VH-VL binders against Protein AF-9 homolog (yaf9). Designs and how they scored, part 43

Target 1, 217 residues: Protein AF-9 homolog (yaf9), of Schizosaccharomyces pombe (q10319)
Amino acid sequence: MAPNTRVSKCQISRPILVGNDAKPLTKEEKEKAPTDHTHTWRIFVEGVDGEDISKWVRKVVFKLHDTYNNPTRTIESPPFEVIETGWGEFDIMVRIFFAPEAHEKALTFYHHLKLHPYGPRMEEMKASGGLVESVQYEEIVFNEPFEYTYKLLSQNPIGDGHGLAVESEPDHPFSQQLEQDEADKLDFAIQEVKKTIEMYKQQVQSLQGQKSSTPVE
Below, E stands for the ipSAE of ESMFold2; O stands for the ipSAE of OpenDDE; V2 stands for 0.75 times the mean of E and O plus 0.25 times the DockQ between their complexes.

## First folded at step 15 (VH-VL; framework fv_retifanlimab)

Design s6 (from m7 with light chain M37L N38A; at its last look DockQ between E and O 0.39; V2 from the best seeds 0.00; counts 0 for: pae E 4.8 > 2)
Fold by ESMFold2, look of step 15:
Structure s6 (fold): chain C 217 residues (1-217), chain A 123 residues (1-123), chain B 111 residues (1-111)
Amino acid sequence: as target 1 above (217 residues)
Amino acid sequence: QVQLVQSGAEVKKPGASVKVSCKASGYTFTSYYMNWVRQAPGQGLEWIGVINPSRGSTWLDRKFKDRVTITVDKSTSTAYMELSSLRSEDTAVYYCARGEYTITVGSDYFDYWGQGTLVTVSS
Amino acid sequence: EIVLTQSPATLSLSPGERATLSCRASQSVEYNDYSYLAWFQQKPGQPPKLLIHDASNRATGVPSRFSGSGSGTDFTLTISSLEPEDFAVYFCQQYSDWPYTFGGGTKVEIK
């Protein structure tokens, strides 16, 4: 490998969302799906608050359960997602590959695919007709990044230009930017969750406008 | 100092189960993936699977998927691997090994290993 | 899954000699000029010890006589001048795709 110059005492964070949504198959979808499949689901990687991650993410590889045809799915342009049907919950390997010019190693996340209502929001999911989301806010940390990565991320800020962190002495002025960056990231994550909830509410409203002979869970 | 300390050797009969522990110290347990690898006597290494200690999510080699459970206890910084329905060919030394960062780019990989746990399966 | 083939199976050498170990992958393990390939040393009764990661990067505390090279599918571990403690089994390992896999090993033994 050809090394690039790293930027010392520099740590840049970028938030992403890694997750899945799922719903029970409709009658029409079930007739076209394998006999034992019960749900459609979507696994994805996306940015928050206007971040176009394709500028620094070149591809995402999703490795599915080995019972799927071609279980290693490579998505080289946005949206970075895979849509499938199935019946079981399993762990999906999500590997994010950065732009070649960044000379960065890939980063791996593991996501447990959720199909069935769960957790504190279980009753809300049941009320939505079994619409499920499992989305985690993750912070990608570039520790002492190569100059290309530093420049790219510095030119594509989140919010008021935050997202750059440099480890420094206590009370350094830049440490206040780090605190604001954490607050901004939380606000962005909350807004993304709210957007996801609103999207699912609209989907439920559309489905509830149709009569169905098959009960949903 | 980073350390991975595993539970002691086990002798089991076919059909039984074994649960191997791996206690981590000297680093932030939830910041690194934890892997399990085994080595049969005189043979090479086989990767079993990996867990994200922060999320509890796992990925297992399909050879083991119906017999292996990998878990963590974050409060004790301990990872566990349980192998069920033991066969004589499961006789091996089982290792835990610290993997890559869960969220940080540019980290080392498989840099620290436990001392190994010998599991012997015989009638 | 990605198969790693190591050669030779055994390398019989004396202290002070140069050792050259080969590892070939059944498919590329490279992205962004990183090769997701590591080399380990293992002595009897001990766990593997990381020597080289990313094909050519020496792990912390590993002597400079160990070097890794190669890209794509073809990789080499070189020990420039064997020390008595270097007589061991050496494994390559890929972490490009799951399942992660290891080579069958090369035993470096005293001639």
Scores: ipSAE 0.268, ipTM 0.639, lowest interface PAE 4.8, mean pLDDT 81
Fold by OpenDDE, look of step 15:
Structure s6 (fold): chain C 217 residues (1-217), chain A 123 residues (1-123), chain B 111 residues (1-111)
Amino acid sequence: as target 1 above (217 residues)
Amino acid sequence: QVQLVQSGAEVKKPGASVKVSCKASGYTFTSYYMNWVRQAPGQGLEWIGVINPSRGSTWLDRKFKDRVTITVDKSTSTAYMELSSLRSEDTAVYYCARGEYTITVGSDYFDYWGQGTLVTVSS
Amino acid sequence: EIVLTQSPATLSLSPGERATLSCRASQSVEYNDYSYLAWFQQKPGQPPKLLIHDASNRATGVPSRFSGSGSGTDFTLTISSLEPEDFAVYFCQQYSDWPYTFGGGTKVEIK
């Protein structure tokens, strides 16, 4: 088959992790960090369960907040990560460029950098000063991939069919449980937002009621 | 057939907020990024930002980071763009546009657009 | 950001004539043999309509009289024979880098 022939009616998927971790700066680190920075954080793109994604990922471009020097960070070799210090959460654009041999367009992800504990265990995490992790599990889908890509990705069974372990293991920290935990965190956040909205609605109603009761002297 | 239907025209005062909706149909809402673009009268197109409807993750142009919030309601397949602290220069037609696949490698261009929502900011 | 410059600003032609529109990018919009450039048609009171993607691929339902060409930083939209319905504003867009940007547009008007 010609090297540039697509495999018709075939789809192949590979799992990938896009996420960040963060922790507060130590006193010593604060002295070395820019003024007002409070956290060190890492944004990363990784294979699942230690898969070497460099076989099919050529480079990853991270676009950070504009306040950073050189906010566009191009990583051309593993680990596909950027480590920085900061004080605020912001959105990062993550663009994955595939191997030239794959002849595929880049794929874009957006990740909100999390620096602070969140979710139902937020208070516990705050107290522990622990590592904040925010990770997205994604299945990259190649529709009718070229033969090269098909062969390459079919030979590496790692993660085939959502091969996430049900439970996190020391050697396999990324699991369905991790996904569920993230979902729970998101649900918690949504509930908090809903509560806040309801609170403000009540306040507005209260204020409107007061305005109607003020006799126009 | 893919359709994006936006909310009606808005008239706002300076300093106010506006929230425009975009209801998607005819495709899997969570499988495509949703973009927001605006066009001032007689002017060109300006990209505002994008959202992943599946994850709720967004990325905004630096010009709008402090004033724009993009959200989605997956249950209704509706995207929202809220612009706060409105100024006269924010007077424009605002468009939603379907963009890149969220997880499938392939199409990454704006193939479908909403009909537009005119937002007028006047004293 | 990538700046797209379109020329001419206005093109006055008659039905049946050939229209050639230019779009120049401040930097290359190519990667891995893909040109991340699109052309849109916009009529008054309507949203932009996708005509061309990836510099040279016609979108679904677009007439064959529309064609896109170019690479790197220089791109061209050609309308081989103008139809009455083709008198509109045309925009180029790059989606190679964030933020996505559009050209200033070329108005194709009837002479």
Scores: ipSAE 0.741, ipTM 0.868, lowest interface PAE 0.7, mean pLDDT 89
ESMFold2 (binder alone), look of step 15: mean pLDDT 91; pTM 0.931

Design s7 (from m7 with heavy chain S54N; at its last look DockQ between E and O 0.35; V2 from the best seeds 0.64)
Fold by OpenDDE, look of step 15:
Formats: C-alpha cells, structure tokens, sequence
Structure s7 (fold): chain C 217 residues (1-217), chain A 123 residues (1-123), chain B 111 residues (1-111)
C-alpha cells in the first residue's frame, strides 16, 4: 500500500494523559520566583503507563496565560511539559502535533490549571503539603488512519486500546479511580458554587423585600 | 439532524451581565467542542472562546478572559456564554458554533452554527 | 494573533461570472501538509455557513462551483459561475493558532 494510503474501515485509539501538578513554593523558591508567585506547577502530556509517545507525537504546543513571557511554549521532545511558577489558575490550550509520517491533523485539548487543593479532601491535601494533581485521561481516536500510523500504533502493546486501569498501582498511578476522584472533586466544587449562588440569591431577595417594606415617608 | 438553537434577543444596560444559551441536538453533545463567536452590526466575526463539553475545560481569547464565562449543562446538551460588565461595544450577534471532535483526529471545524442571539447594550 | 486580510472588500459581478476572493494571512497557517483555513458564506440575518475547510475541501452539501485553493499565507475562494443565491459576504477563518481569527469579509454583490 502506498505510504499515504488510509486503512479503510479501521479505527485505532491511543490513550494519553493531559494534566498538571502543582505545589506551593518553598521559602527558598519564593526568593527566586517573581514577586507574588506562590506555586510551582507543571503542565504535561504523557503516555499511559510510561508509554513513550514521542514515537507518534512530534511536538506539543502549550498556550499559557498571556502574562507569561512567551506564553506559547513549543515542546518538541519528551518530556512534553512546561514547568513554571505562578499564583493564579488559568486555562491552558494544549495542541498535540503528530509525527509527520502520520499525516494526521493536530488535536487540541484545553486544561484548567489547578494550583490549589479542591474537593472534599481539600483540607487534608492542604495539610499534607498542598500537592495538587489534575489529570485528564483521553483516548485519541484515529479514524481510518494511514497505514504508517496504523502499524505504528498497533504494535505498541501499552497503548493497545485498553482502557485505563481500574485501580492505581505504584507503577501506574493513573487509573479509573483517579479519574473518578477528579470527577468527585469537580462535583464537589460545583455544589459549593451552587450553594454560594443560592445564598447570594437569598440575600438579594431579602434585601429587596426590605426595600419594598420601607414606607416612603 | 444537527441543530443548535440559541436563546432570544437581549437588551441590557451598561454594566449588566447577559447569559446566552445554545441547545444542541442531533449529535453527541460531549464529543464536540463548542465555540462562541460574536459579530457586531456590520462588522466581522470575532472568536470569543471554546469549551470541551465533556470536561468543562475552556479557553478564551485574552480580550474576554475577565468578562466571559463559558459553561455547559450536559444533561440538557446546552452550552452557555455569560458576558459581564457589558459595554456598548458588546452590542453584537452572538453565535455558538460546533467545533472539532474532542478526541477524534481529523474532524471539521465550525460546521454547524446557532441562529445567533442579538445582545444590545444601551443606556 | 494571525491577521487575515481579505480582498477585495466588495466584488460586483453578474450571475454566471467567475468570482475570485483572496485571503492573506499574516503568517503561515500550515502544518504537516494541512492548511488550517476555512471559508464561510454569510447572508443577511443568518449565521455563517461553512463552505470550505482545510483550504480546499468542500463542506457537505456545498455545490461544486465553490472551490478553495492556496497554501502558506495566500488562499483563494473561487466561485466558478455565480448563482443568484451566491451573492453574500464571504469570510476566511484560520484555526492554526489561537485565537481563531476571521478575515474582514468580501461582499459579493450583484452588478
């Protein structure tokens, strides 16, 4: 088959991790960091179970907050990561460019950088040093991939279309459990926000009621 | 058939907030990015931002980062764009537009659009 | 951001004539043999309609009289023979880099 021939009626998927970790700066680190920075963080794209994704990923582009010098960070070799310091959470665009031989279009992800512990175990996390991990498990799907891509991705057993492990293992920390934990954290946060909104709504209603009851002397 | 149906026209005062909805149907809502674009009267198109409906992750143009919030309700397959601190310059038709696949390589962009929502900001 | 310049701003033609619309990008919108350029048609009171994606691929349901060409920074939308329904505003749009940006548009009007 011509190197640029697509494999018809075939689909191949590969797992990937997109996420960040963060921790508070030490006193020593703060002295070296820009003013007001409070955390060190890492945004990354990684293979699952230690897979070397550089075989099929050419580069990863990270778009950081515009307050950073050179907010566009292009990483052309593993590890596909950016390490920075900061104080605020913000959204990062992550674009994965595949190997030229794959002839596939880039895939885009968006990740909200998490710096602070969140969810039901937030206090516990704070007490333990404030390490935050926010990771997304994604399966990249190639529909009718080129023959090269199909062969390349089919020969790698680690990414052989198997789902995320159910439980985290020492050598494989990313799991369905981890995903569920993240989901739970998000749900918790959403509920807290909803409660807050309701609280403010009630306050507004109360104030409006009081205003209506004040007789215009 | 893929359809994006937006909420009706809004008239707001400066400083107020507006929240526009976009209800999606005819496809798996969580499988495609949702974009927001606006167009001032007689002007060109301006991209606002995008959301992954499955993950809730967003990215906004720097111009809107402080004033725009994009959200989704998966249960109703509805995307929302909220713009705060409205100004006269925010008067525009706001569109939702389906973006690329979230996990499938090689998909098209902006292939389906909502009908638009006119937001008028006037004193 | 990538700035897209469309020319001409207005194109006055008659039905049956060939229309050629230009879109120039301030920087290349290509990577790995893909041009991240779209063309849209917009009629008054309607949202934009996707015509061309990836510089040269017609979107589903788009008539064959519409074609896209170009690479790098220069792109062209061609309407081989204008139909009455083709009189509209046409926009180019890049999705190579964020933010996504649109051209200023070319109005194709009836002469």
Amino acid sequence: as target 1 above (217 residues)
Amino acid sequence: QVQLVQSGAEVKKPGASVKVSCKASGYTFTSYYMNWVRQAPGQGLEWIGVINPNRGSTWLDRKFKDRVTITVDKSTSTAYMELSSLRSEDTAVYYCARGEYTITVGSDYFDYWGQGTLVTVSS
Amino acid sequence: EIVLTQSPATLSLSPGERATLSCRASQSVEYNDYSYMNWFQQKPGQPPKLLIHDASNRATGVPSRFSGSGSGTDFTLTISSLEPEDFAVYFCQQYSDWPYTFGGGTKVEIK
Scores: ipSAE 0.692, ipTM 0.843, lowest interface PAE 0.8, mean pLDDT 89
Fold by ESMFold2, look of step 15:
Structure s7 (fold): chain C 217 residues (1-217), chain A 123 residues (1-123), chain B 111 residues (1-111)
Amino acid sequence: as target 1 above (217 residues)
Amino acid sequence: QVQLVQSGAEVKKPGASVKVSCKASGYTFTSYYMNWVRQAPGQGLEWIGVINPNRGSTWLDRKFKDRVTITVDKSTSTAYMELSSLRSEDTAVYYCARGEYTITVGSDYFDYWGQGTLVTVSS
Amino acid sequence: EIVLTQSPATLSLSPGERATLSCRASQSVEYNDYSYMNWFQQKPGQPPKLLIHDASNRATGVPSRFSGSGSGTDFTLTISSLEPEDFAVYFCQQYSDWPYTFGGGTKVEIK
């Protein structure tokens, strides 16, 4: 069935987060995990500020290292994630498939799984007991979408109006302006992710402190 | 006009390294994945890996992962592939090729190729 | 790894004749309305040139005598009437799964 025509001179962007978090296995978890595994980790694709991306994402495929059983993981409903245990860091291929009515090819990302503290925040991650997050903010651009996608995304704006339709064409001089605008939005999204991490770390540390403070008669 | 211009032919001894460059022009360098492919004399094509020129993230075929490094220089719109611990079977023409969009839905895969760089590995 | 098998290995024809080239994948390269299969032309001393993307779409500037068809695992490149410049090697290429792979090629040569 042929779709309607593409909506000319129209770009719509949508923010997503692609990445992983990880932490060392607890003593109890390690007894249930394979002998040489040291960490639990979660690779994911999710919306920003709680947006439900399943309205326009049909499925996400994560291709893991070939040492994992059934390394091609297909997730057809939210949350779009895979939770595993392991010991090594490797590259994960992440492919996002859109709704069939959108008539668009899948979009591919490559993510290096992080298990160990790294980068500018390495000391902070060590202090949190090895809680690691490696997350990228991406502004997916639907260039001249078919009417189905145009209506779907135009009727479902996100948050404070980010990702509104903008007239543009691929590989046009205007794409440089969108690239800069995306960089600015990335800085904002990174700040929001950092705030979320700080809240989680506070909650985890509070629970750990209370557990160790429980009196014993 | 999209153009990918690669560095010149190289002759190397076994155990050495080679670094091939690929300078892109006529399009937004960071908007498309850059692929590396090789072709041994009289043989078919073999995919080596891919880089996101904006983020620097890569995927390398496991046959090459321990010997290949793919990088970019965004300021010069140039991609690089370095192959270390060269063997005689690495003798091939090495190509860069523009691939899929990095963040835009829809793309023409491998639609522009460099002219190729012959790397000859011999004693 | 998806293996692409091209047949025949060599196709000997005269100008004006119809060429039919086959590419078979070891597993499906299709998702919904897309087949992740491309066709390239390569002449001696030159890089590959994209002819057909996604099974059936002509790349920009490719003459209408080139057409692609097929789905799932079986794909065909057709040249309706060979021109002198069409005698070359043709490769299929899949990008459905990693690593991306190429067929061994079909050489179209003058009879």
Scores: ipSAE 0.782, ipTM 0.884, lowest interface PAE 1.0, mean pLDDT 84
ESMFold2 (binder alone), look of step 15: mean pLDDT 90; pTM 0.920

Design s8 (at its last look DockQ between E and O 0.33; V2 from the best seeds 0.64)
Fold by OpenDDE, look of step 15:
Structure s8 (fold): chain C 217 residues (1-217), chain A 124 residues (1-124), chain B 111 residues (1-111)
Amino acid sequence: as target 1 above (217 residues)
Amino acid sequence: QVQLVQSGAEVKKPGASVKVSCKASGYTFTSYYMNWVRQAPGQGLEWIGVINPSRGSTWLDRKFKDRVTITVDKSTSTAYMELSSLRSEDTAVYYCARGEYTITVGSDYGMDVWGQGTLVTVSS
Amino acid sequence: EIVLTQSPATLSLSPGERATLSCRASQSVEYNDYSYMNWFQQKPGQPPKLLIHDASNRATGVPSRFSGSGSGTDFTLTISSLEPEDFAVYFCQQYSDWPYTFGGGTKVEIK
């Protein structure tokens, strides 16, 4: 096959993790951090179960909030991560650039930076020191990849078909349990939003009722 | 056939909010980003933001971060754009446009499908 | 953000003539041999229609008289022979970096 020929009718996928972790600043860290910063956080792109993704990922660009100095952070070697301090949650653009030999366009993800405990175990997380982990599992699908990418990814079994472990292990932190935990957190958040909506609906209804009962003098 | 169908025209007062819907059909809703773009009368196009329908993750232009919320309902394959604290300068046709693949690398068309547009008029 | 400047603002031509539209980016929109530039056609009362993607690839169903060229910061849309239905506004758009940005547009009108 010509070096620049796509493998027709072929798909190959690789899992990645896109996410962040965060924790409150210690007293000592606060003294060194900008005023009003409350947390240290890390945004990252990683292979699953320690896979070295640098073979097919050239660089990762993180676009942070505009309030940061140099909000565009380009990471050209592992670990593909940015560590910062801050006080607020915001959306981060994560753009993955593939190896030149792959001849593929960049892929973009968006991640909402989580700094504060959330979900059904929020109180427990707060009590344990406030460590927050927000990670999304993504399966990148290369549709009709070039021969280079196909060969590279086919020879690396680490990403092929490894079912998620049921439980997280030290060497395999990503698991079905982790995924379920995230799902539970999201579900909890959705329920809270629904409750809030219902509350406001009731308030509006109450106000409308009061308005109708006011006699037009 | 791949298509995006938007909600009807809106007339709002300054300070109010508007929520525009965009219903997708003919393709896997969660496999493509959804963009929102607006165009003031006689003016150019202005990108507002994007959402990953699969994850619900969004990224907005800094100009709109404080006033725009983009959401999706996966069950109905519908994207929503809500703009609050409306101003006269927000008077525009608002478009949804299918974006790039969310997880697929390969042949990809960005903004290849557009909704018909929703006119939002903000007047006192 | 990447600023796109289109020229001319208005192009007055007759049917059958060649139209050349320019789009200049404030910074390069190229990476890994891809130019992240689109061209759109917009007619009154209609949404934009994708014509060219990746600077030089015609979108599905786009007539062969439309072609895109360029790299880096300079891009051109060419209509080899204008048809009556081609009189419209044309926009370039970059998708190299967020936010996506559009040019100011070029109006192709009948002379």
Scores: ipSAE 0.726, ipTM 0.850, lowest interface PAE 0.7, mean pLDDT 89
Fold by ESMFold2, look of step 15:
Structure s8 (fold): chain C 217 residues (1-217), chain A 124 residues (1-124), chain B 111 residues (1-111)
Amino acid sequence: as target 1 above (217 residues)
Amino acid sequence: QVQLVQSGAEVKKPGASVKVSCKASGYTFTSYYMNWVRQAPGQGLEWIGVINPSRGSTWLDRKFKDRVTITVDKSTSTAYMELSSLRSEDTAVYYCARGEYTITVGSDYGMDVWGQGTLVTVSS
Amino acid sequence: EIVLTQSPATLSLSPGERATLSCRASQSVEYNDYSYMNWFQQKPGQPPKLLIHDASNRATGVPSRFSGSGSGTDFTLTISSLEPEDFAVYFCQQYSDWPYTFGGGTKVEIK
């Protein structure tokens, strides 16, 4: 059934991770894979700290390179992921669909699949047997959701909703400026969290690359 | 007022490169995807690709086979499209166009604001 | 990729007449009964202008004589009574699947 109105003065955010991991095929795996494939990899959409996003994500579509069989992969239940083998890096389109009752358009992300060590941690990745991660933090913002989505997200909080004190009407000059200011704040926060995630990944990879044993307590 | 203002016309020889700029104003640059589209003289529209200005992530139509690079400078709210190894078939008007929200769900539509276009002419 | 076929290629009409422009997609551009299909108008020397978004919604400032309809693979742009400024080229555009694609256009010209 269609909802009656959007909930005004309301922005609710939800964090997700979008990205891939990869590692070289073992000798046994390579014998079972196409001859030119060198890596296994996994593209995914998941919640942070184990959060279950399937309560508001209905399905995720991953569009792979056209050389893959059925390159448009539709995943309708968690884990929202595709596992494949390959040799090349390419851009994957990731489209997140919400329940029909939400009456919202899908949200699209673009991710460059990484198989090979890269960036500041390239030598650490090489030393760790070629284990590669390329993961981005996104904080999805539901702007004035319909009542179905508002109730769903309100009943499953992670932090708090981004409510606004000013009544929001899309064409109102003040509402448009306020929406612009909120988008600026969200973009800044996302940028800072992405820096923090990269920092943590570098710290984890550094500790995993050390020869010392796990400390005992 | 939301505006996209592009750099001026270019005349190039085959094999050269061209870099077109698109300066955005009147909105939060990083909140919307930026598309690039071209139109050869007397022909239809051809989508080139898209960039997330916050992340720098892109998707490029395979027809350009690594000849195109799309970038942004967030500090100046400017998008760039560079096309290398130019051929006569690349003669076209190149447009930037604001796309959908990058992270926001609700109340959006794509390609609602276009730059004025940049004519790139490739001749020897 | 999704191919958009527009017909007719040219409409020769007089002011005051009704124009009907068709766009057919090679596969569905619809999800949850929402269609990822837009219509643009382009006049000589100008960039495209968004007229209709998501099959049937008029963009801001577009006159009510423009309307869009259709679903799935078959879409129509209607201009109920042509004004002199409506003689232009009209493109459909899908953003359901990658790459995004445009139709070849329908030129509406003075008969």
Scores: ipSAE 0.751, ipTM 0.865, lowest interface PAE 1.1, mean pLDDT 84
ESMFold2 (binder alone), look of step 15: mean pLDDT 90; pTM 0.914

